# VHH binders against q9x234: the designs that were tried, part 34

Target 1, 288 residues: q9x234
Amino acid sequence: RTFSEEIKEELVNVPFGSREEVISELLGFIKARGDLDVKSRHIVFSLHSFAASRRLLNLMKYLSKPVSEIIVEKSHNIKKRYIKITAEYSESFMVIEPFFDVALFVSFLRGLFLSGGSMTNPRYHYHLEINLFEEETLALTRKSLKDFFNINAGIIELRNTRKLYIKSIKDILVFLEAIGVQRKLEEIDRIVTERKVIGDVNRTVNFIEANAIRTANSTARQIRAIELIKENMGLENLPEDLRRVALVRLRNKELSLRELGKKLNLTKSQIYSKLKRIIKIAERFGDV
Below, E stands for the ipSAE of ESMFold2; O stands for the ipSAE of OpenDDE; V2 stands for 0.75 times the mean of E and O plus 0.25 times the DockQ between their complexes.

## First folded at step 12 (VHH; framework vhh_lunsekimig_d3)

Design t2 (at its last look DockQ between E and O 0.01; V2 from the best seeds 0.00; counts 0 for: pae O 12.3 > 2, off the site)
Fold by OpenDDE, look of step 12:
Structure t2 (fold): chain B 288 residues (1-288), chain A 120 residues (1-120)
Amino acid sequence: as target 1 above (288 residues)
Amino acid sequence: EVQLVESGGGVVQPGGSLRLSCAASGFTFSSYALSWYRQAAGIERELIASITWGGSTEYVDSVKGRFTISRDNSENTMYLQMNSLRAEDTGLYYCAAKYPAKRWSPQDYWGQGTLVTVSS
């Protein structure tokens, strides 16, 4: 199971609020994954989550709205699994305004997330997104997230897709709490804490590695520059001070700038400056 | 094979505009954070713009309000719209793809670069 599905499974058991809240949640499903078949006057929900499907069916049952058909299309790829739920269309579902009341809005968000939302495993990165095609609904949702919860959500429009997204882990936690997630929040908190610790370590390691790689890349670039000069003009045609540095660098590819400096009785900064000059000369002959 | 290929570079006058493209292949493009770097003559390569897998964007101060980074996952292409170009924007521009867990890791995928020259 994906992290998203685990969250959605928890949401299946969120107690129903008022009838208006239930309708608002259903509206979330409609806006995110409902398709009106004009010919048959039915609404078809296309879902990828069994949890979402269960929740939708429970909502419909609560509202005493009959479901006419349930089709599960199995694909070899779980990501390509479709659950199609068909019900008679009712205009009454579209009359509710979820953006003026926080309770209705939260219910609406729950429906949006269940049907069209996903969240990445916080162990890897922080990202929550909701697929929603209707631009106006996206804009209103974004605004209401800010107004009611001070959540900063973004909207991205890609070819044939629109998404609302939240990147801040703080905002994601607020969002999940608002829509009724409880148990999984504790898990996320633990992961975030662990990641922070690990991240600090990894940042340090990554910083060290990044520095090492930068250093390695820098060293490689220096060597390439020297070789390029050697091939095109000869090292003997370099100024004496640069030639010395070039030769020492070429013979000692593993040494740091500080260590090179020690060999030449120069400071790290002096070595760096001379290598920059060497690189600049090399750039005359090609990409370094 | 993983490939990132930059295009759109050229010579432009100060105040002009360019649009860079980075075409990607050989990896799951939508799962990666993308960035533009540039390297001016005699200076180190610098990060100038980034866009996450979710579409969140960041810019260095020197390009804020002038440059716009975007991505098209359907085409596996990243873009950099550059407006109000300045002489100081001259350099080799690189695209990079980074895995989300290591968004700023230098070990991820890099293009070969495209040259942008801003001169009167």
Scores: ipSAE 0.000, ipTM 0.186, lowest interface PAE 12.3, mean pLDDT 87
Fold by ESMFold2, look of step 12:
Structure t2 (fold): chain B 288 residues (1-288), chain A 120 residues (1-120)
Amino acid sequence: as target 1 above (288 residues)
Amino acid sequence: EVQLVESGGGVVQPGGSLRLSCAASGFTFSSYALSWYRQAAGIERELIASITWGGSTEYVDSVKGRFTISRDNSENTMYLQMNSLRAEDTGLYYCAAKYPAKRWSPQDYWGQGTLVTVSS
């Protein structure tokens, strides 16, 4: 099962509150995945999640609304199973105003997520999204996420789809708590902690590697400087203390500054100072 | 619109009792935690009693055994039964409602207060 489906399985067990909260959750299903048939006074839901389907049936049972058909279809082209649920329409489903009462809004969000939402496994990256095509509903949802929770959600528009998304792990955790997730939040907190530790280790390893590259680049620069002086001035025209260092560096390209110092009876600092002077002289003749 | 309206305040003798009511409208009352706060002259508003959406209650020590918070979700009303009243109970009593949350801070709803005066 996917990470999203595990979350949806937990949401099936969120206790029902007031009748209005149940209707608000149902409205979330309708807005994300409902097709209204006005002539027959029925709504057809197209769901991809068994958990979402079970929750929808529980909502309809609580509301004493008949479900007339449950059909499992398989699309040949996309290898995806669809669960189609046909239920009786009530105008009262559409009258609920979920955007002005946070209790109704969290119920509405739960319905949206169950029917049209997904979340990436947070081990890989942080992303939660909800399919919500209707422009006005999407705008009100985004506004209410900011107003009630201070969640900054973005919008993705593709050819024939419109999605609301959340990428901040802080905001995702707030969202999941709001819609009723409990146990999966603890798992996500652990994953976030593990990723932080791994990131700290990687920054340490990158620092060690950058130091090694910086050391090698310094040696290459020193040798290029000495070669430029040799080609354009001749090493014999350097002051004797610098000439001596230049010759030993050329003969011992692999040695550290400390090791060069031992050969020349100089400290690491003295060798560094003399190599800096060699580079300065070489800059007269080209890029070093 | 959201509204919380307190009632039942008044003047009472020490040792007497009062029942405060908080009538709510404009939100899903049964899903909110509810609280009574008290503000005496020259003092900051203090929490004195709370009740969760599930009915669990908490009290500050100064009112334990004397005050009882309750809720009636069918009437969208919270109550504070105040017994054995003392002069120190004098003040403005406010009801408040908060949607329960750990990772975010829901905006509290407040009433305008009802005055309780315990006169000697």
Scores: ipSAE 0.529, ipTM 0.817, lowest interface PAE 2.0, mean pLDDT 87
ESMFold2 (binder alone), look of step 12: mean pLDDT 79; pTM 0.779

Design t3 (at its last fold request DockQ between E and O 0.89; V2 from the best seeds 0.83)
Fold by ESMFold2, fold request of step 14:
Structure t3 (fold): chain B 288 residues (1-288), chain A 120 residues (1-120)
Amino acid sequence: as target 1 above (288 residues)
Amino acid sequence: EVQLVESGGGVVQPGGSLRLSCAASGFTFSSYALSWYRQAAGIERELIASITRGGSTEYVDSVKGRFTISRDNSENTMYLQMNSLRAEDTGLYYCAAKYPAKRWEPRDYWGQGTLVTVSS
């Protein structure tokens, strides 16, 4: 069961409010997954979630609207189920305006998410999206997300699909709270906290490891350079300041540049400069 | 258009009673938390009573036991029953509505106020 489906399972239990809120939630189902047949006066909903289907049936029962047909198809992939629900149409379903009262808007968003929404597992990354093809409804939804919640939703338009998406974990948590999620929000909060702690530790460890590797490689290179000079030129033929550095480095292979500088009364930058010159001299005699 | 309209204010003697009403329109009344505020001259507006969408109430100490907030969702109306009134209760009384939220800041909606004067 996907992370999205777990959220949808919790949403089934959100209490019904006013009749207008129930109709607003139903409008979300209609706009995301409804196919209206005006001649027969029916709407066919195409859903991929049993939780969404159960919620839709509960909404229709509350509204005393008959459901005439339920067809369930299963694909070769056990995770993909396809549920068609046919119900009678009422023009009152379409005249509600969910964008001007936040109570209606959160109900509308719940319907959109149940029928056409998904969210990635927050252990991987943060992404919530809603399939919503109708341009005007998508634009009004995006505007209302900003107006009510200060959420900046993005739009994905591809070949035969149009989606709203939210990437900010703060905005995703606001969205999920708004549509009625409670228990799963607590789980997501824990995951986010764990990821933040792990991320901070990993950045610190990676920084320490990279510095250690750079230090080890730098020291080995310095020793190699000094050995090449000793074998091909003789250390006595280095300028005295470089010869002193070469000898101290050889006797103190484990010291940092700062520590070597202390022994020679030089700054870290000065000791680095002198070792760089030693390496350049050594490169005349071979690979360093 | 969201509207909150207070009524029931007036002049009353100390120890008397008044019942304030707040009629609401333009939003889903039953889903909002509701509250009464008062503002005396020269003082900031003070929350005095609140009621959740589920009916739980809370009062500031100065009115506890004397004032009762209630709501009638079928009539889109909130009430404040004010008993044992004192001179210090004099002021403008405002109703307010706010959608409940923890992770975001809903807009507050306000009425225009109704004047309560407690005087001999």
Scores: ipSAE 0.794, ipTM 0.911, lowest interface PAE 0.7, mean pLDDT 88
Fold by OpenDDE, fold request of step 14:
Parts: structure tokens; sequence; C-alpha cells
Structure t3 (fold): chain B 288 residues (1-288), chain A 120 residues (1-120)
């Protein structure tokens, strides 16, 4: 089961609210996956989710609307199962305006998500999307998401469909909560927390490693400089203070500047300054 | 348009009783948490009672045992039965509705208030 399907399965059992809320949810299904046959007064839903199908059937049952046909089709090309549900259409369903009442809107969103929505496993990527062709509905949905929940949703136009999408994990969580997700929400929270921890650890490790490399490079340069001086002019020809530092550095290649300072009763800054002078002298003889 | 209209306020003697009503319209009443607030003179508005969608109730200590909050979803009305009223209960009583949410902040709806005066 996909992560999306698991969410949808949970949504199957969301308790029904008022009749208007149920109708609003059904409207979500209609807008996302309903095909109205005006002549026959039937609506055909094309769904890819068994959970969505179950929810739809439960909604229809609640509303005492008979389902005339259920067909499960196997697509030859895409291992995608299509479930076609045919039911009696009522104009009363279309009278509902879910965008002005948050209770109706969340029901509507639930229907949209169940029928046309998907979510990527948060372990890999934060992405929630709803496939919806109707531009007006998308615009209204986007607006209401912003107005009610302060969710920033995007819209993408594809050749044959439009998608509303949410990328922010914060917004995704709000969305899922709003439509009635509970258990899976907790799971997502855990996953997000884990990812954050891992990310922080990795950053810390990288930082430590980078610092270590820098230090190593600096040390290597110091040693090279001292060796170059030794080869060209001899360390005995260095000022006494520099000679002391040079000798200690050569003998203690693993020590930090602070540690070197301790050995010589000098501060880190003094050691640094002296090593800098040593390097400058070495540069007279070659590249350091 | 969302409306909350309080009624039932008035003047009552100490020890008396009043029943407040809050009639709601313009939203899905049954899906909202409901609350009563009161504001005494010179004091900030305070929450005194609440009832969830499911009917769970909470009260502040000062009104526990004396006040009862209830709701009738079929009538879109919330009630506050106030018994054993005290002078300290005097104030403007407000009805409020809020959609329950944890991760986002829903809009609150408020009534205009009804005055309750407890005096000898």
Amino acid sequence: as target 1 above (288 residues)
Amino acid sequence: EVQLVESGGGVVQPGGSLRLSCAASGFTFSSYALSWYRQAAGIERELIASITRGGSTEYVDSVKGRFTISRDNSENTMYLQMNSLRAEDTGLYYCAAKYPAKRWEPRDYWGQGTLVTVSS
C-alpha cells in the first residue's frame, strides 16, 4: 500500500457530520472524478483508490442515493485499477457552496483528496497534490486554503489536467488534520522529526569534518614551510623565538596551536603570529 | 452571514435563576465548539463554560455546580442554565463559536452579548 492509500483508508472511517457536510464531501468527489451524464441523470465516478471507493459508497448510502453499477477495470498498460461507480445524480448536490464555511470546506477537501489526491511518503519528499481539471474550483480551493488555513498551495497546469499542490510539510500537516487524518498524522510527525535530527547530525558532522580538514591543511603548510627553511637556510639561522616554534611544530605535528602554545608558554595568537612569520620566510625559497 | 444572538439576560435576585440562549445562523453549528464568556465591569472577559461538538462540557470553578451549558444542534441554539446566582455573576454574557483545530487558528464568532444583573 502506498502512503496515500493508507491515509485514504483512515479517512474512510471519519464520522459523518451534518447532511451538508456529507454533501460537501460528495461534491469534492464529483468535482475531482465525477462525470455527469445529464441525459440519464447519472454520475460516473472514476476512482483509483479502493478506500476512496468505499468512502464514496458510504456517502451515497448515507444520502440514500442508490448506486446502480460498480465496475472494476484492469488497465492493460498501467497496472492501475480503475473503479467506476455509477450513481443517481441530484442537482441538490451542486447547490452547496463549500468555500464560505470551514466545516463544509474541510469536507469538500476530504472528498477532493480521496478521489483525486495523493501524498508522497514524507520519508522521501514533502509533497501533497490534488488532481483537478476545473480551473475555477482550483482557484477557489486555493483561495480558501489560504483564507482558512494560511496554506500556500500552488497550481500546475499539465496537458490534460491541473494539479493543486502543497510542498510545505507544515501546510501538509494542517491540510491532513483539517480533513480528518489523525493516526497517520502522528506517524508523519515522527518521520519529520527523524529527518530533522538526521539532517542536523549530518550538518554537524560535515562542519566538524570541514574544520578538521582546514586544520590539517594549515598544519601541513606550516610543516612544509619549516622544512623548506631547514633545507635552504637552516633553522639555526632563524630568530630564536621562531626557531623554537619551528622545532616544536616539527616535533609535534599532531598538536593544535593552542597546545603548542602551552608547550612554549605562549598564547595561541602568539604561536599563530610566529608561524605566519615562518611561512613568510619560507616563501622566499619556494611555494609553501 | 454568521450570526450569534444571545437572549435571556435580565435582573434577578441573589439565589435566583436565569437561562440564556444563543441562537446561531450562517454556519454549520453542529461542527463548532461553543462557549459562554462573561465580562464584569472593570474586568476582562473570561471564559466560563464550553461545550464541544461531542457534548463534552467544561466550566470555570466559580460557576461549577451552578451553571450548565448545553446545545441543541437541531435548533442551532446553545443554552446556559444559571442557578444560584450571585452578585459576582453580574456582567455581560457572550456566546462564542469556534471550529475545533490544533494546527491552525480558526476564526471565532461572537455574539453581541446579553446583560445579567444580580441584585437584591
Scores: ipSAE 0.816, ipTM 0.922, lowest interface PAE 0.5, mean pLDDT 92
ESMFold2, look of step 12: ipSAE 0.748; ipTM 0.894
ESMFold2 (binder alone), look of step 12: mean pLDDT 80; pTM 0.791
OpenDDE, look of step 12: ipSAE 0.627; ipTM 0.847
ESMFold2, fold request of step 14: ipSAE 0.786, 0.741; ipTM 0.911, 0.886
ESMFold2 (binder alone), fold request of step 14: mean pLDDT 80, 80, 80; pTM 0.787, 0.792, 0.790
OpenDDE, fold request of step 14: ipSAE 0.327, 0.657; ipTM 0.718, 0.856

Design t4 (at its last look DockQ between E and O 0.74; V2 from the best seeds 0.60)
Fold by ESMFold2, look of step 12:
Structure t4 (fold): chain B 288 residues (1-288), chain A 120 residues (1-120)
Amino acid sequence: as target 1 above (288 residues)
Amino acid sequence: EVQLVESGGGVVQPGGSLRLSCAASGFTFRSYALSWYRQAAGIERELIASITRGGDTEYVDSVKGRFTISRDNSENTMYLQMNSLRAEDTGLYYCAAKYPAKRWSPQDYWGQGTLVTVSS
């Protein structure tokens, strides 16, 4: 239902590459959500995504590693459900070095994201994060994200929690392409374009509103000047050309300078000049 | 450590044939796209043939029908079979590998080049 889960559903269908790439993806699951049982030589994975669980089972089937237990649990204190998957531990899984070959690294990232990652719906804001508690793995992952992709990932450290995060939409799109997302990338591209258009419209509306207020304030200043002259000297004592402009502006407060000019057979520049002279005269009688 | 090593260059008569090899190590060869480039004197390095991870090939018009690019993932080796060689085919031949990407710029890996001379 979530945007993250939709991405994870698409990742289930990413074709397997080499055996080393499959092991690298599995190592991503192990590093993010694996708990090694040293006594029994098994790994227990704790997953919150059915898509991630299906992908993990497909990886184990490819590697011919049977799953011994699948349990759906509800946490007593938190009322959350998760899927526990128990599989055989192999030392060969842990000798893969995913940080020096980009093919292995993108597979490793896919495993990390499926097991411990999430992304906010990009209609609201841009945020991708991965829970990755182990300090060395987190540092190497962050460095390799920079080295291979020029992605600048940040770190969030809270009580008993470590996460890396990506907030740049450009970097998020690179990340998602790298791990094998295709159709969801097209959807995200569309969302980004739509948000840019909406943002442009909002800035245009704000500009139009501000311009309308400025125009109204200019008209108000002209009318204030005319009223000061009327109250202090009388409009009949203005030169005839200024008196005509003053009377027409006062009777037509809503008209533009171009429209006033048409009523008086004057250009916009001529009307502006005459109104400026009216304001200058009015300044003898008070603030305009 | 990533390495690409070309071999098979040399001197050949017009109309002759050569087979170039590019041996690769230090990366997951099968997952990379591979290419041959040619650099003639006084000209910028030019892409002449490419092969995707899935085996799809592309050629520049001047070598179509004469050159064949291929890859052997079990041997981590790429080949260029060059037939009906012409004087204008003379130059340094480089192999290259790049991880496929559209939204980012993967590191290009290059060989050192092998010289092909076509002359009478």
Scores: ipSAE 0.700, ipTM 0.872, lowest interface PAE 1.1, mean pLDDT 88
Fold by OpenDDE, look of step 12:
Structure t4 (fold): chain B 288 residues (1-288), chain A 120 residues (1-120)
Amino acid sequence: as target 1 above (288 residues)
Amino acid sequence: EVQLVESGGGVVQPGGSLRLSCAASGFTFRSYALSWYRQAAGIERELIASITRGGDTEYVDSVKGRFTISRDNSENTMYLQMNSLRAEDTGLYYCAAKYPAKRWSPQDYWGQGTLVTVSS
């Protein structure tokens, strides 16, 4: 089971609120995955999640709305599985305005997420998205997320797909909590904490490694420069101070600039300056 | 539009009783936690009573045993029965509605307040 499906399974058992909230949740399903036929007074939901399907059926049952047909298309790929649920629909479902009432909005969001939402495993990536075609609904959803919960959501428009997404783990947690996730939040918190620790360690290690590499490259360049000078003009033709530094660098390839300085009774800065001069001279003879 | 309208305030003698009402509209009333606040002259607004969606009540010590908060979801109205009123109970009384959330809470809805004066 995907992490998304686990979340959705938990959401199946969220207690129903008021009738209006239930309708608002249903509206979320409708907007995300419902095809309305006003003439026949039917709605067809195309879902990919069994959990979502169960929740939808429970909503319909609560509302005493009969389901006329359930079709499950078997696919080896979860993403390709379709559960089609056909039910009678009432215009009363569409008159609900979920964007002005927090309770209704949360219910609406739950429906949206269940039917059209997904979340990556936080161990790998922080990403929550909701597939929603209607541009106006997307815009209102984004605005309401910001207004009610201070969530910053983005919208992506691809060829034939529009998505609302949340990247901030903080915002994702607020979102999930709002729609009724509890147990999985604790798990996510643990994962996030673990990742933070690992990330900090990795960053530190990478920093150290990067610095080491830079130093090594710099040293190598210095040596190449000195060798190039040796081959083309001879080290004996260098100014005495540069010659001394060049010779010590060649003999002590493993030492830091500070250590080289100690050997020559010079500061790190002085050594660095002299090596720069050496490199500049070498550049006359080729690429260093 | 969300509205909370308080009523029932007035002048009462010490030991008297008042019943405040808060009529709500424009939101799903039953899904919100409700509270009464009061503000005496020169004093910061204080929470005095609350009632959850489930009907659980909580009171500050100064009003325990004297005040009773209740809600009628069918009428979208919250009440505060105030008995054995004291001079220190004088102030502006506000009703508030809050959607319960753990990680983030939206802004509370507030009424305009009703004045309660307890004087001999």
Scores: ipSAE 0.410, ipTM 0.771, lowest interface PAE 1.6, mean pLDDT 90
ESMFold2 (binder alone), look of step 12: mean pLDDT 81; pTM 0.798

Design t5 (at its last look DockQ between E and O 0.67; V2 from the best seeds 0.56)
Fold by ESMFold2, look of step 12:
Structure t5 (fold): chain B 288 residues (1-288), chain A 120 residues (1-120)
Amino acid sequence: as target 1 above (288 residues)
Amino acid sequence: EVQLVESGGGVVQPGGSLRLSCAASRFTFSSYALSWYRQAAGIERELIASITRGGDTEYVDSVKGRFTISRDNSENTMYLQMNSLRAEDTGLYYCAAKYPAKRWSPQDYWGQGTLVTVSS
């Protein structure tokens, strides 16, 4: 089962509120996946989630609306299975306006998510999206997400579909709480915390490795400089203070500048200055 | 768009009773936590009674035992039964509704207020 389907399984058990809230949730199904047959007074829903199908049937039972047909078949065009549910509708369902009352809006969002929504497993990245073709409904949904929850949702269009998406984990958690998720929110909170800890560890390891590489490169450069002077000039021709530093560095390749300073009774800054002068001299004879 | 409307205020003698109503249009009370507030002249608006979505009630000490908050979700209405009224109960009474939430800050909805005057 996908992460999205696990969320949808939890949503099946969200208690029903008022009749208007149930109708608002049904409108979410209609707007995302409903196809209205005016002649027969039926709606055909095309769903890919068994949890969504179960919830839809529960909504229809609550509203005392007959379901005349349930079919499981493969889509000819995309070779994926879907569940077709044919149910009776009332024109009065279509006059409910879910965008002015937050209780109706959260119910509407639940229907949208169950029928046309998905969420990426948060262990990989944070992404929640809802397929909504009708531009006016998408615009109202986006506006209401901002107005009620301060969620800034984005819009993308692919082929003949439009998607509303949310990428902020804070906003995703608000969205999921609003539509009635409880147990999966606790799981997501743990995942977010774990990712933060792992990220902190990785940054620390990367810093330690980068520092070690810089230190090794600096030491190697100092030794290359000393060898170049030895080959082209002779160490005996260095000023005495630099010659002592060069010899001690060669004899103690693994020591830090602080430790080299102790052997020469010099501060870290003094030993660094002398090694920098050695490198400058060596540059006269080749690449350092 | 969304409106709360209080009613039932008026002038009453000390020791009398009043029943306040709060009705909502274009939203469903059943999902909201509901409250009554009182504002006397020169005093900050104070919460006096509340009722959760599940029906649990709370009252401030000054009204406990005298006032009863209730809700009728099928009629989309909240009530405040006020008994044994005192002069100190005089003020504007407001109803309020708030959607319960942990991760976001729902907007409070307020009525315009109904005046209760307790006077001889």
Scores: ipSAE 0.500, ipTM 0.746, lowest interface PAE 1.7, mean pLDDT 86
Fold by OpenDDE, look of step 12:
Structure t5 (fold): chain B 288 residues (1-288), chain A 120 residues (1-120)
Amino acid sequence: as target 1 above (288 residues)
Amino acid sequence: EVQLVESGGGVVQPGGSLRLSCAASRFTFSSYALSWYRQAAGIERELIASITRGGDTEYVDSVKGRFTISRDNSENTMYLQMNSLRAEDTGLYYCAAKYPAKRWSPQDYWGQGTLVTVSS
């Protein structure tokens, strides 16, 4: 099971609210995955999730709307299972405006997510997305997410597909909680906490490593510069202060600038300055 | 946009009665917990009565036995029957609707208020 499917399975058991809320959820299904035929007064839902299908059927049952056909198809091209559910619809379902009332909007979002939504395993990436073709609905959904929940959702248009997405784990958690997820939220919280710890450690390690590398590179450059001078003009021709530093650096390739300074009774800054001068001189003879 | 409109306020003598109404528009009324608040001059707004989606009611002690909150989902209207009014009941009365939330906190819906004045 994918992480998305696990979430959807939990959502199957979310208690129904008012009739209007149920209709609003159904509207979410319709907008995300419903093909409407106004002439025949039929709607065909194309779903990829068994959990979503179960929820849809439960909604239809609650509303006393008969389902005329259920077909499970295997698509060779997309390696995805399609569940097609055909039912009669009434225009009364379409007149609901879920964007002005938070109760309806939450239900609507649940339907959208179940039918067209997915979420990556938070162990790897923070990403929640909803596939929605209708541009207006997408825009209104985005706006309402901001207005009701202060969620910052993005919209991506790729070729013939449009998606709403949420990247912030904070926003994802709010979204999931709003649509009725409970148990999985606890799991996500644990994962996020673990990742944070790991991330902090990794960042620290990377920082240390990066600094080490920088230092090593700097040291190598210094040594190269000194060697280049030695080969081209001789160290004896350096100013005395620079010569001292050059010799000590060559003899002590492993020491830090601070440690070199201690040996020469100079500050780190003084050593650094002198090495810079050495490098400048070396640059006359070649790339350092 | 969801709107809550209070009505029924006015001037009444001590011991008198008033009935406040809160009418909601563009609102799934039955999905919300409803409450009455009041604000007296120089005092912070206070919750005085609430009614859940299921119809359970709660009252602050100062209004218990005198005030009754009720809701009519079919009319999208909430009521506050106020009996045995006292001078201390004077204030601006607000209607509020709240959707249940845990992690997130949706904005509550508020009316503009109706003024109740109890004076001899």
Scores: ipSAE 0.554, ipTM 0.828, lowest interface PAE 1.0, mean pLDDT 91
ESMFold2 (binder alone), look of step 12: mean pLDDT 77; pTM 0.759

